VHH binders against FAS1 domain-containing protein YDR262W. Designs and how they scored, part 30

Target 1, 246 residues: FAS1 domain-containing protein YDR262W, of Saccharomyces cerevisiae (q12331)
Amino acid sequence: KNVVNLITFKDSNGKLHKRLAPEEIPPRLHNSQVNSYPLGYKGMRDFSRPAVNLDDILGTQQRKQQEFLAELSPLSLESKLSLVNEVQIFASYVRNDVETYNKVSDPNEDLIIIAPTNRAVSQLTLKPWQFPNNIDKLESDGATEKELDTAIQENISKFVRSHIVVYNDDKNSYKKVSPGCTLLQSIDFTESKKSDSETGGDILLKKEGEVYYVASSRDEKFHAVESIENGSNGVILMVDFTLVGP
Below, E stands for the ipSAE of ESMFold2; O stands for the ipSAE of ESMFold2 at other seeds; V2 stands for 0.75 times the mean of E and O plus 0.25 times the DockQ between their complexes.

## First folded at step 16 (VHH; framework vhh_7xy4_2)

Design m4 (from k4 with L108F; at its last look DockQ between E and O 0.01; V2 from the best seeds 0.00; counts 0 for: pae O 19.7 > 2, placed apart)
Fold by ESMFold2 at other seeds, look of step 16:
Structure m4 (fold): chain B 246 residues (1-246), chain A 121 residues (1-121)
Amino acid sequence: as target 1 above (246 residues)
Amino acid sequence: QLQLVESGGGLVQPGGSLRLSCAASGFTFDDYAMAWVRQPHGKGLEYIATISGSGDSTYYRDSVKGRFTISRDNAKNTLYLQMNSLKPEDTAMYYCAVDKRYWYRSPFDHKGQGTQVTVSS
């Protein structure tokens, strides 16, 4: 009844084949988690390291020492991302980018994940694996299986990494623009910049009243954060839009 | 082997003060956050305060905030709880523990034997 998405590839003998698109394939299980020891000391988070705090990033409230520990969650962002039903399409793309998945699983990272809802991803005119590399054109030009896989993986990685910020308290990953508004650098922004002269950012975070808002710095169209999930190594901000698209 | 020994409890009148101590051995003390927990008679354990391994960060349960102060001396492998303005509701067995809340939100394992604090008029 449903039409599944197929892509065409060329094998090592030059024959053309079809296979399921990445979103039709169940996520692979991989056992590269950093925290494999339930009671061991390896993989423990440094207890003195404060949790990610959005108000500190925005400069709207001074951090209190006693707030540090009360806001911690026992679950990692990897666990939280897997459990939040509203973002499972995005979560599946994160699991397909091994480098990013390893960061999300690392208890000593501090991440801000701007997670688009399933509805936001589904409304894109192209799937995240189809842009910015034009997969249809690569197929038409007779690309090999390896060439297609590389292009698809680059598309997925860019989409995922455009939604994730590596935050640290030394302020290398963000710049306060005004009271209550901060410019952030996604992983993709950091990996794509050519020099330190590209010191801006691609994500705006704002707080008005008790509500947080996120925008791309390119259009400054703010969208309300629909929910916040706190994890042991960061936060997930659920939004009903994508920061990048076709 | 990890060992924690609490001391400094006793009987005190309402409004009084006590200072609890916890001597730690068998592990690298300053690598770990430490906590005080208490057990009122016939009730479960409740979390009171925690302090980071360095001592730079502290947290307090709301009911003791402003009255209790957690501190540590890493040179002496000793954890402290200064308890002021004591109330009858503070009556409990007090334990020090290694705070493992960051790790899968495990219960406070590796608590000591406890020291009794009784606040009665």
Scores: ipSAE 0.000, ipTM 0.093, lowest interface PAE 19.7, mean pLDDT 75
Fold by ESMFold2, look of step 16:
Structure m4 (fold): chain B 246 residues (1-246), chain A 121 residues (1-121)
Amino acid sequence: as target 1 above (246 residues)
Amino acid sequence: QLQLVESGGGLVQPGGSLRLSCAASGFTFDDYAMAWVRQPHGKGLEYIATISGSGDSTYYRDSVKGRFTISRDNAKNTLYLQMNSLKPEDTAMYYCAVDKRYWYRSPFDHKGQGTQVTVSS
């Protein structure tokens, strides 16, 4: 049986509390889904599905042989995310949001993960569990531990879901703004919209030369993508900033 | 080796001002948000102000907002707290901290020696 490990700790006022240990929540074991055993495993990706191609999303159709070969990665995004040391804080938040983690682990999803580096998270004046719900205020107003845990979970889920795009074959998740620049919809944007007819987005992606750039649609301040990790069910774009903050 | 050294505390009358400093070394200072944390004698720790790694964003607990100003000089690896309109309730040991609270109620474990602030007539 699996045991949920709770850590007992004292707060700054000396009161004892229990919480899940985020470092002790293991990555979901997706390895069996990409296992190379001679026997086939149900749940493997349909090989007829093309890999996510950033140049298609941007409206450029030419591609070099090197980009084509990257589309054949056998590792899931869950596996890739857990292995990139520079994004382990973000990866731990993804594991905390079960619904999103299931998508990241699903071989039949196609995702774009805009993963903030550990530095990007460490620089924030408030960490992702502290906003948009004001946890300090809830605590001072006498919220129960259950109410606090719920508000914290909502904060973390919103942060995670603001950084992940579900790329659909029907192109519901993006709108080309111009050649080489596309407006994307994060999971959070999609879950927050009031109508299926909404066509806006919260994330801008562009390519200038051989470099990809990402911005929030709110400020349009573009940041270079520092590295790209291709997985079997999508792509990870590593960035040194967060798309949402306090 | 990570080091944080607080200074600038002392005895001051109500309504007075003090400026705290924190010298940081042994880590990449501007990669991290920094915080001031205080502990009144016999009471728990309270995070009162934080500042982003770049210095562009700040957060203050309501009890100090408008009276205290957090700032940093990344070229000198130094964190500051300007405290104005001091009240007896501000009497505490003040600590500089790297804000590593990635999860709710992370333990406080990057304490320097602190600097005492006493507000008394």
Scores: ipSAE 0.766, ipTM 0.911, lowest interface PAE 0.7, mean pLDDT 82
ESMFold2 (binder alone), look of step 16: mean pLDDT 81; pTM 0.820

Design m5 (from k4 with Y104H S106G; at its last look DockQ between E and O 0.52; V2 from the best seeds 0.65)
Fold by ESMFold2 at other seeds, look of step 16:
Structure m5 (fold): chain B 246 residues (1-246), chain A 121 residues (1-121)
Amino acid sequence: as target 1 above (246 residues)
Amino acid sequence: QLQLVESGGGLVQPGGSLRLSCAASGFTFDDYAMAWVRQPHGKGLEYIATISGSGDSTYYRDSVKGRFTISRDNAKNTLYLQMNSLKPEDTAMYYCAVDKRYWHRGPLDHKGQGTQVTVSS
């Protein structure tokens, strides 16, 4: 069990400094060497992509450099998610949503997965397949099995996508709320917003002391991140609550 | 070993009230949502009420909403169902369950014999 520190700061116009920069990347390639970072950083490159194009020298696109960083941290978030016993219920929901599963497996994505523990799911009054579409009511109203399966799939996908953030430096989709507290947009939030001018988010991330906290923007009830797993294409923040519920 | 023991069933007149209890052991009780499930004679199982691990949230199927109240006492590892305004259609075997329906049509996690509730004149 490890708590990993994340760094964010205000800069201008609601922009944040670079993505999560955890310190806890374990060495796994005992007989391999770590190359220098393109910006002179030590360790592995997964969030810094300099203006200087290493592809010119090697004849390799930036995507191949991203895959090289994945080699230095060889496991994707998909692999990491499947190995964390404490989140296997959530992991199974992720695998059920093909679009999201593809992103979690993609070495060219940069994701923040806020993964509810098995306990967080087990204690819910309604399970993720039961809301927001009311499955009991659909059954009572005579819905076909096909209609029920569609509504259930929508429920599970919405739950999964409410817990995953696609980091995108290219857009001002993140907003600094206060010192050390940042508003994030889940995949579900971005797919639900009616215009690109709509800013804000559905997830709050803050750091207080050495501990990171996550809340839904709806209730602003912060919960500690219990552990952090780093993968080649992002990070998993394990939490003992769900961001959406009945 | 997970154990659930239902009690409090019996024969009652229409319009009457009855209180079911379920004693739980062998697991961390407040980690799990709990449910009451009933099986009318010759019919399938139906989940009629659920309650979150903390007890702060509840859900009822429409046919019992307003008449039945689910509650839990986490200090005593006990689940309750208060049934008011009972109707003959409420006649069924009642089971206490740990709600592990992580997928639609998941298995019933029931232990013991249940407790019979019979509503008749």
Scores: ipSAE 0.779, ipTM 0.911, lowest interface PAE 0.8, mean pLDDT 77
Fold by ESMFold2, look of step 16:
Structure m5 (fold): chain B 246 residues (1-246), chain A 121 residues (1-121)
Amino acid sequence: as target 1 above (246 residues)
Amino acid sequence: QLQLVESGGGLVQPGGSLRLSCAASGFTFDDYAMAWVRQPHGKGLEYIATISGSGDSTYYRDSVKGRFTISRDNAKNTLYLQMNSLKPEDTAMYYCAVDKRYWHRGPLDHKGQGTQVTVSS
């Protein structure tokens, strides 16, 4: 369930390394097991809880029932994320971060996942395992294998957690800044802030007409959401950029 | 199939300049960051420069920063390395590479045949 697949390889300098194997689907209960609930190895979602609704978060009025017909979905975000071919690199990073993977699989969480496409990751000058900790410098400075693995894991976890928002009913996870524009706090922002009195955020979500846009609060450069996948425990917003980079 | 063909190497005096080219085919060129790596005789591979898919961001190894310039022409599917103020220590086989190491450290498996650069008096 919480098992991470590792494989060993030898670099051009003869040093042995471990890497996380790409996964197509997450570990779960065997197919022969009887599953009386839609979400399998997790408990049932409390359907009295409202589904994540982007228009409520943005403070815009609901205009079409079609936008909300997908509010109840039998598949978790974990399942949906694994099925979207265009985000397989990001999905594998999520599986690499056990704490985040557990949240994505939890039917009683409500998440907004800003999922970068494979292109968005592939075009980066440094891959998410290489920043913000400078792995090349650590290696040249004589860091141990354990220190390097820890720094790499921290890098991947920060990247993943910078792209995922935990919604809660008490509204501490977001702040409306204008009609149709809301500041959100990623998991990484929440884990890094000094107090819960901090009112900022690291992600801007905006709706103009029928189109949703996402930006980092750092540069406020908005990118259109390419697609939206609704799951039982939240939504996936697919984007062709990364919210953090080298 | 992915193909990377380097050219532009040669013999040059210290302080001289060379411009390397890499023709790419068999993949969507501008979806990927591209890199130049080099291998001095009898040594391992070392990264020297990378450039984002769009060409808007670059990264350089400290030893070449300010002397080398990586660039790309996405319309021509071509990667370049302008090398100025060349030193004997820059003598190496130079390779064009696509870095697909998405998860952690490891060898580069996607590089061309290389082009030799020799800096000698």
Scores: ipSAE 0.603, ipTM 0.845, lowest interface PAE 1.4, mean pLDDT 80
ESMFold2 (binder alone), look of step 16: mean pLDDT 83; pTM 0.844

Design m6 (from k6 with Y104H L107T; at its last look DockQ between E and O 0.01; V2 from the best seeds 0.00; counts 0 for: pae E 8.7 > 2, placed apart)
Fold by ESMFold2, look of step 16:
Structure m6 (fold): chain B 246 residues (1-246), chain A 120 residues (1-120)
Amino acid sequence: as target 1 above (246 residues)
Amino acid sequence: QLQLVESGGGLVQPGGSLRLSCAASGFTFDDYAMAWVRQPHGKGLEYIATISGSGDSTYYRDSVKGRFTISRDNAKNTLYLQMNSLKPEDTAMYYCAVDKRYWHRGTDHKGQGTQVTVSS
């Protein structure tokens, strides 16, 4: 078996105890890198942190909606994605990006997932694995199978990461632009920027009346959010368009 | 349940033109991007043109851009490929395809195909 380190401490009664050192606990699945299991020691979510609340991010009235959303489902976003039939294509792409899938499964993350419907993805003229790297051109230029697989994986990762926002309490992940309108940074935007001091974002979130709207900051074409699914580590906003395309 | 029926192939001289048609049934046609895919003898499948469900966006492989035009009639559930300035290297079996793949390893639905031969 794996070697496990124990630490010894004395409680207030003078009793000696041994406990597992958190950073010394080996992974449960030591030789599987593609499984849906979370990796590492990422136990239970901190109960002091509230669920993501869209109205707080937007600066709109939130008390009734926050309580309703918090009571709907304690399931993780990973579980919610697997259950929502309307976004199965997007969910499949998420599973193909291991780094992002680990975040979606992590109870200590807070995510906003802008999930395109199956219809939205199916209407793209190029599949998410075909852009922005031009796979057809790479193949015709004599790229090896490994080079093609790498380019395809980069395409999938950029597509997935362009639709997911990591919400942080330090508020680096969003900026309120006006009442009811907020600029968000996708994972892809964050990984592409030159420094953490860079301001801006690639996603606009807006609320007008009781309806939420999402747009790419590139074209500012707002689309209504068709439904909202709450999970224990964030929220899924279902939309009938993709934030990036060919 | 899905059915795709291609037609319009044949023998044509270099520089000639052909118009391919694809009749689609068994799904909500305007919900899906459609593609024309070809397979030269002994070679793999090659996506050559794609059109969005609405018809507003198109993509063409570089080797056919400017010569081929993809279009669709959503009222008739029909996909078209206008092929002009045909070259011998365009000789292939041509398929109409509905892109239902979720990832790189997925497989499209395609019809039985129609042969296009460009030769003197």
Scores: ipSAE 0.012, ipTM 0.450, lowest interface PAE 8.7, mean pLDDT 77
Fold by ESMFold2 at other seeds, look of step 16:
Structure m6 (fold): chain B 246 residues (1-246), chain A 120 residues (1-120)
Amino acid sequence: as target 1 above (246 residues)
Amino acid sequence: QLQLVESGGGLVQPGGSLRLSCAASGFTFDDYAMAWVRQPHGKGLEYIATISGSGDSTYYRDSVKGRFTISRDNAKNTLYLQMNSLKPEDTAMYYCAVDKRYWHRGTDHKGQGTQVTVSS
């Protein structure tokens, strides 16, 4: 009964294939259902591990210390992504990258997710599955169905992983460049290093006044973080901008 | 005028240790990330360790991780590299550098270097 939007492409033999675009995949939740993960499933987070603290990462004034137990969220970042209506397109792309989805669901990971709003993703001239690999050109050049699927998956993974930082308090996931401004390495940056000696990063986090800002190499401008969602295994910073684009 | 002067190199046996120093002047040291870079004879430059301006964040090449420790003393405008468990393949000219490679990979200012030779 429901209409499902599909991506149509041809293989080298002219055969049409259909697959569901990530943003067309419905969320698991229904309007009438309230779902939360119980705290008691396997892989329960170590309660002694402190929550991600942006002011520590930035070297700015600390909030009042509170007992770690009081900061423990009952909801994982996976659950939070599913519940924040403003980022549901990005959340659907996360679910289409198994490795990343496993991290956002893992209570023993610590992540910083810079989640673009639905508006930011919708304003892209190409969808995240269409770049940086040019899918239309690959199809016209006779790429096989497997080659197209691989290229699409690479595009999705690169988009998702460019917005997520692994922060397990290892301090190698960020580099302070000035007071209140810290350079972060996304998962995509760390996985695409050309050698162990490559340093740098692809995301700047800045606090000015009481507002947080992020910048990326896409336009090298700071964009305001519109809201912050705390989860049991990290934080979500919502921005009206995608950190990578066509 | 920006100046970086490395010291502390020398000849050492395999398994030995050295501590390199880099004296910095002519710029606001605390504001910049710093790196140690090495050049084995007849080979290109490789970045081995980086430290943020505050000293709170570090990065290491896998081949030196766990053996080398980068640190800085911002009161003395000095960068350090503690090198333990040295191997013959660590033989190289070692440079300190102002690390400006975020966004613009591969562009840095470096000093004159100090030679480290591990005998084998």
Scores: ipSAE 0.014, ipTM 0.187, lowest interface PAE 8.2, mean pLDDT 77
ESMFold2 (binder alone), look of step 16: mean pLDDT 83; pTM 0.842

## First folded at step 17 (VHH; framework vhh_7xy4_2)

Design j1 (from m2 with S106N; at its last look DockQ between E and O 0.73; V2 from the best seeds 0.74)
Fold by ESMFold2, look of step 17:
Parts: sequence; structure tokens; C-alpha cells
Structure j1 (fold): chain B 246 residues (1-246), chain A 121 residues (1-121)
Amino acid sequence: as target 1 above (246 residues)
Amino acid sequence: QLQLVESGGGLVQPGGSLRLSCAASGFTFDDYAMAWVRQPHGKGLEYIATISGSGDSTYYRDSVKGRFTISRDNAKNTLYLQMNSLKPEDTAMYYCAVDKRYWHRNPLDHKGQGTQVTVSS
């Protein structure tokens, strides 16, 4: 039912008070607190924008799907990530990276999220906060707690951003390698470019029959996509491996 | 119910060797990276070695690299630590753990009861 959690606390004078539990108080939005939502357009998807279609990206479909189908996807990728139990470790990393979380929550983005399963993360000899910055070495070299927290945050953000692609059909960020195989650029690849002339990619997407496969471009070891979740602003491809590792 | 049982500790002379074992049960062993963690008396926990779920990748803290070898036998649900060239500084309680450090400040909740290693003349 509609139970509201109240907690009792004692002030410095010993008086007991009741207030709404902290989890019942919504977090403040740091970026848009002055935004007048009833009069704004921030939460509305552009009706003319086509949905992400994996077959278009792969070149296996002659036509893109109608925009009507995209508008019928009921939930954002943020909502979908929170519901897929098998990827909740990765989802927690996404929520920790504010810039990425904002993209996943934005109805005007179009994303491909390659979400490693909990098992894929649990298998890792080093967890995403431990690489590529060597946290053990930083500690032994006398790094401050602030320096460590910064390096850890950079590690987690890089891991998250290596698994998320911003789709656009201008073909600036995508390269069809062959029929049914496309080279993609993760957010991390795009942000790590040394120059505008870096036109490669770090992710391969392939379709063989009715099954989609994903690989790192470095090793080209394809793994089957285990499930696909469609959202209003993109798609989630669940995989039992990580695109980057120690 | 998750169970981790360490064995193989004891008293050894400096320069000696020991092999620690950890019998695991109550979970899918191959799904998880495993770790050896030590705690010298009155000091904090130190992760000294980890091994991937498949056993094909390992990591060592510098203080034990080259002297200690982590391994696993997934058919027997067993984790091992071969400890060579032991030093008095290696004296500690040694724990087998499931490596669930998905965040830097995660507590160590999935460890055994430990086995004591004492290196003394």
C-alpha cells in the first residue's frame, strides 16, 4: 500500500521529532533546479527523431523503422537499466557517472548500451574502479584520499563510457565494415580522441542470422548478445563479457 | 549457504614455504574472481592476490609478487596460495574471499574464518 516511512530523531536538547525518511525526500536536480518543468520541453522527445534500429546500423535492413514505433517504446533506457536484474552492478556504475546518467535519462538522446552482466563483472581479476589507473600503486606512492577518489572515479567513468555508444545516422561515428558488421565508437573512444582524424572505433557489432554479436575491436572475439531491451531513447544489449578489462 | 574454509597455515622458518587451500561451497565458484586477503595482528586487511573466475588471469600486490602464486581448481571448488621465500613480514591471518569489491569501499563480508601463518626463527 502507500506507507510513508517516518523516522524519529533526537535533537541536541533531547526532544524527539518525526520527519520523512531521507529516502522519501527526492534528490535535488543539480543541473536543472531553476527549470520550470510545466512550461518547458526538456522531458519531451522530438517526435521527428527516428528510433535506434540495429539492422540499419548493420546495413542488413533496407529501410529504417517508422518513427511511430519509436514513440511506442514506453520507458527510457534509465528506467530499463533499473529493471534488468542481471546488469545491476553496471547500472550502479552508470548512476555514479553523472554525465553518462544524464545521457541515459535524456529522451532526446539515441544510445546503444552494451551492458555487461553481473557475472561478467564478477569474473574480473580487477574491478572497474581498479583500472586503468593503478589504485594500489597510487596508495603505495602516498596519494591523498582526494587523489585516490579522483582516480577511482576516472576508472569507473571510463569503464561505463566504453560500453555506451551515441548513435547518429549522419555516419560520422559509425563505419559499416561489411554486410552485417559495423564498427562503432563508444563515448570513451570519442572523448579519448587525440585529433578529429581518428575515425576508427572500439566496438564491433555483427548480426548472423537472427542473433547479434558484440566484440572489442582489439581482439575481435565475438560474444552473443543474450537479450535486447528497447527503450524510448535507444537499446540495451546484454552481454556476458566486458569490452575493457585489466 | 556460502562456506569458505581455509587450511594449510602453520609455523615456518624464514625462507620456508607453505601452501594454503580454501574449500568453497554454497555458490557457483566459477562465476567469481577469488582473493587471498591477509591481516597482520592489530593491522588492517590487505588483498594480496586475486584470480579470475576462469583462472586464466591473476593479480598480485607488489609485496608478494614473484614469491606467492594463486591458483584454483574449479572442478574441486578449491582455491590455493603457494607461498615461497616466506619472511617474518608475511606473518598474518590469511583469508580466502570472494572478490566482490565492485566499489572501493565495499566491506569484506564473504571470507572464511582464516588460517594463521607465522614466520619466525
Scores: ipSAE 0.741, ipTM 0.899, lowest interface PAE 0.8, mean pLDDT 81
Fold by ESMFold2 at other seeds, look of step 17:
Structure j1 (fold): chain B 246 residues (1-246), chain A 121 residues (1-121)
Amino acid sequence: as target 1 above (246 residues)
Amino acid sequence: QLQLVESGGGLVQPGGSLRLSCAASGFTFDDYAMAWVRQPHGKGLEYIATISGSGDSTYYRDSVKGRFTISRDNAKNTLYLQMNSLKPEDTAMYYCAVDKRYWHRNPLDHKGQGTQVTVSS
């Protein structure tokens, strides 16, 4: 049996139920100065913070079925993405964007990842490296390889960042539209802001009955979340569509 | 096991029309975007049109936009290219392909044998 570190959560009364640490750091059995941990692990998660809870961000009462709740998740979202076979194309794009990869690996982040399935990506008329910068046009216009690489990287990064929400307790990070429906800001949305409003968003999250739905705020076409994976630093919502496309 | 069979090529006068077909088998057709790719003699491959797995979305290169129409029939596992207002510059071998270009440098691995289109007076 390996040493396991449990996540601490705080209920509405401020009670701590379990004390947890991320599994990304090997357990220490004794004090040893030879065993310095790399700075890339970002240290220990503050376990007084609760796990990401979709019903809190939706403003719905917490009455969950057991099969929709993952009680303990010692694995980071980076680890979870690497293990979910159905999203490996998207996972590869995440690894390609250094800033985003650092966030999904960081035990002190709280993220909502809306992960398109391999099918969702495979069926796109243009792949994420081809938009919004028109790579075909750039090639036809004689762009250099460096100009193409830059435009392609920008395309992939915007695609990835359009599917990831940095969840925090700041009321300006998301806006509850109604009970069971919340407007969220992707990383791409927040990076593209013109500093005029904090309350808009590009992603709608909705709960109807016990089923979660996601839509782009652009078209408001809701798609059911097909599975939910909980990690130590957030949650993955698997969907059979992309939030941005050609 | 994946199989793509193009047909409908031939000789046509400038200004004429042709309809290309591609019969697909050995994979779940509607899971994938499909493409028409052409290769003029002695030149490189050119992706000219793509269509989403559902058929709801299409994209065209500027050189064919407004003249060519890509479509698919998912019940028949068939891809089509309607080519109107044909020009001598459209002369090429035309291939049906599964669009698996998830990265810019991915090679074209899944295409048929091609069908020749020749536009000449």
Scores: ipSAE 0.757, ipTM 0.904, lowest interface PAE 0.7, mean pLDDT 81
ESMFold2 (binder alone), look of step 17: mean pLDDT 81; pTM 0.827

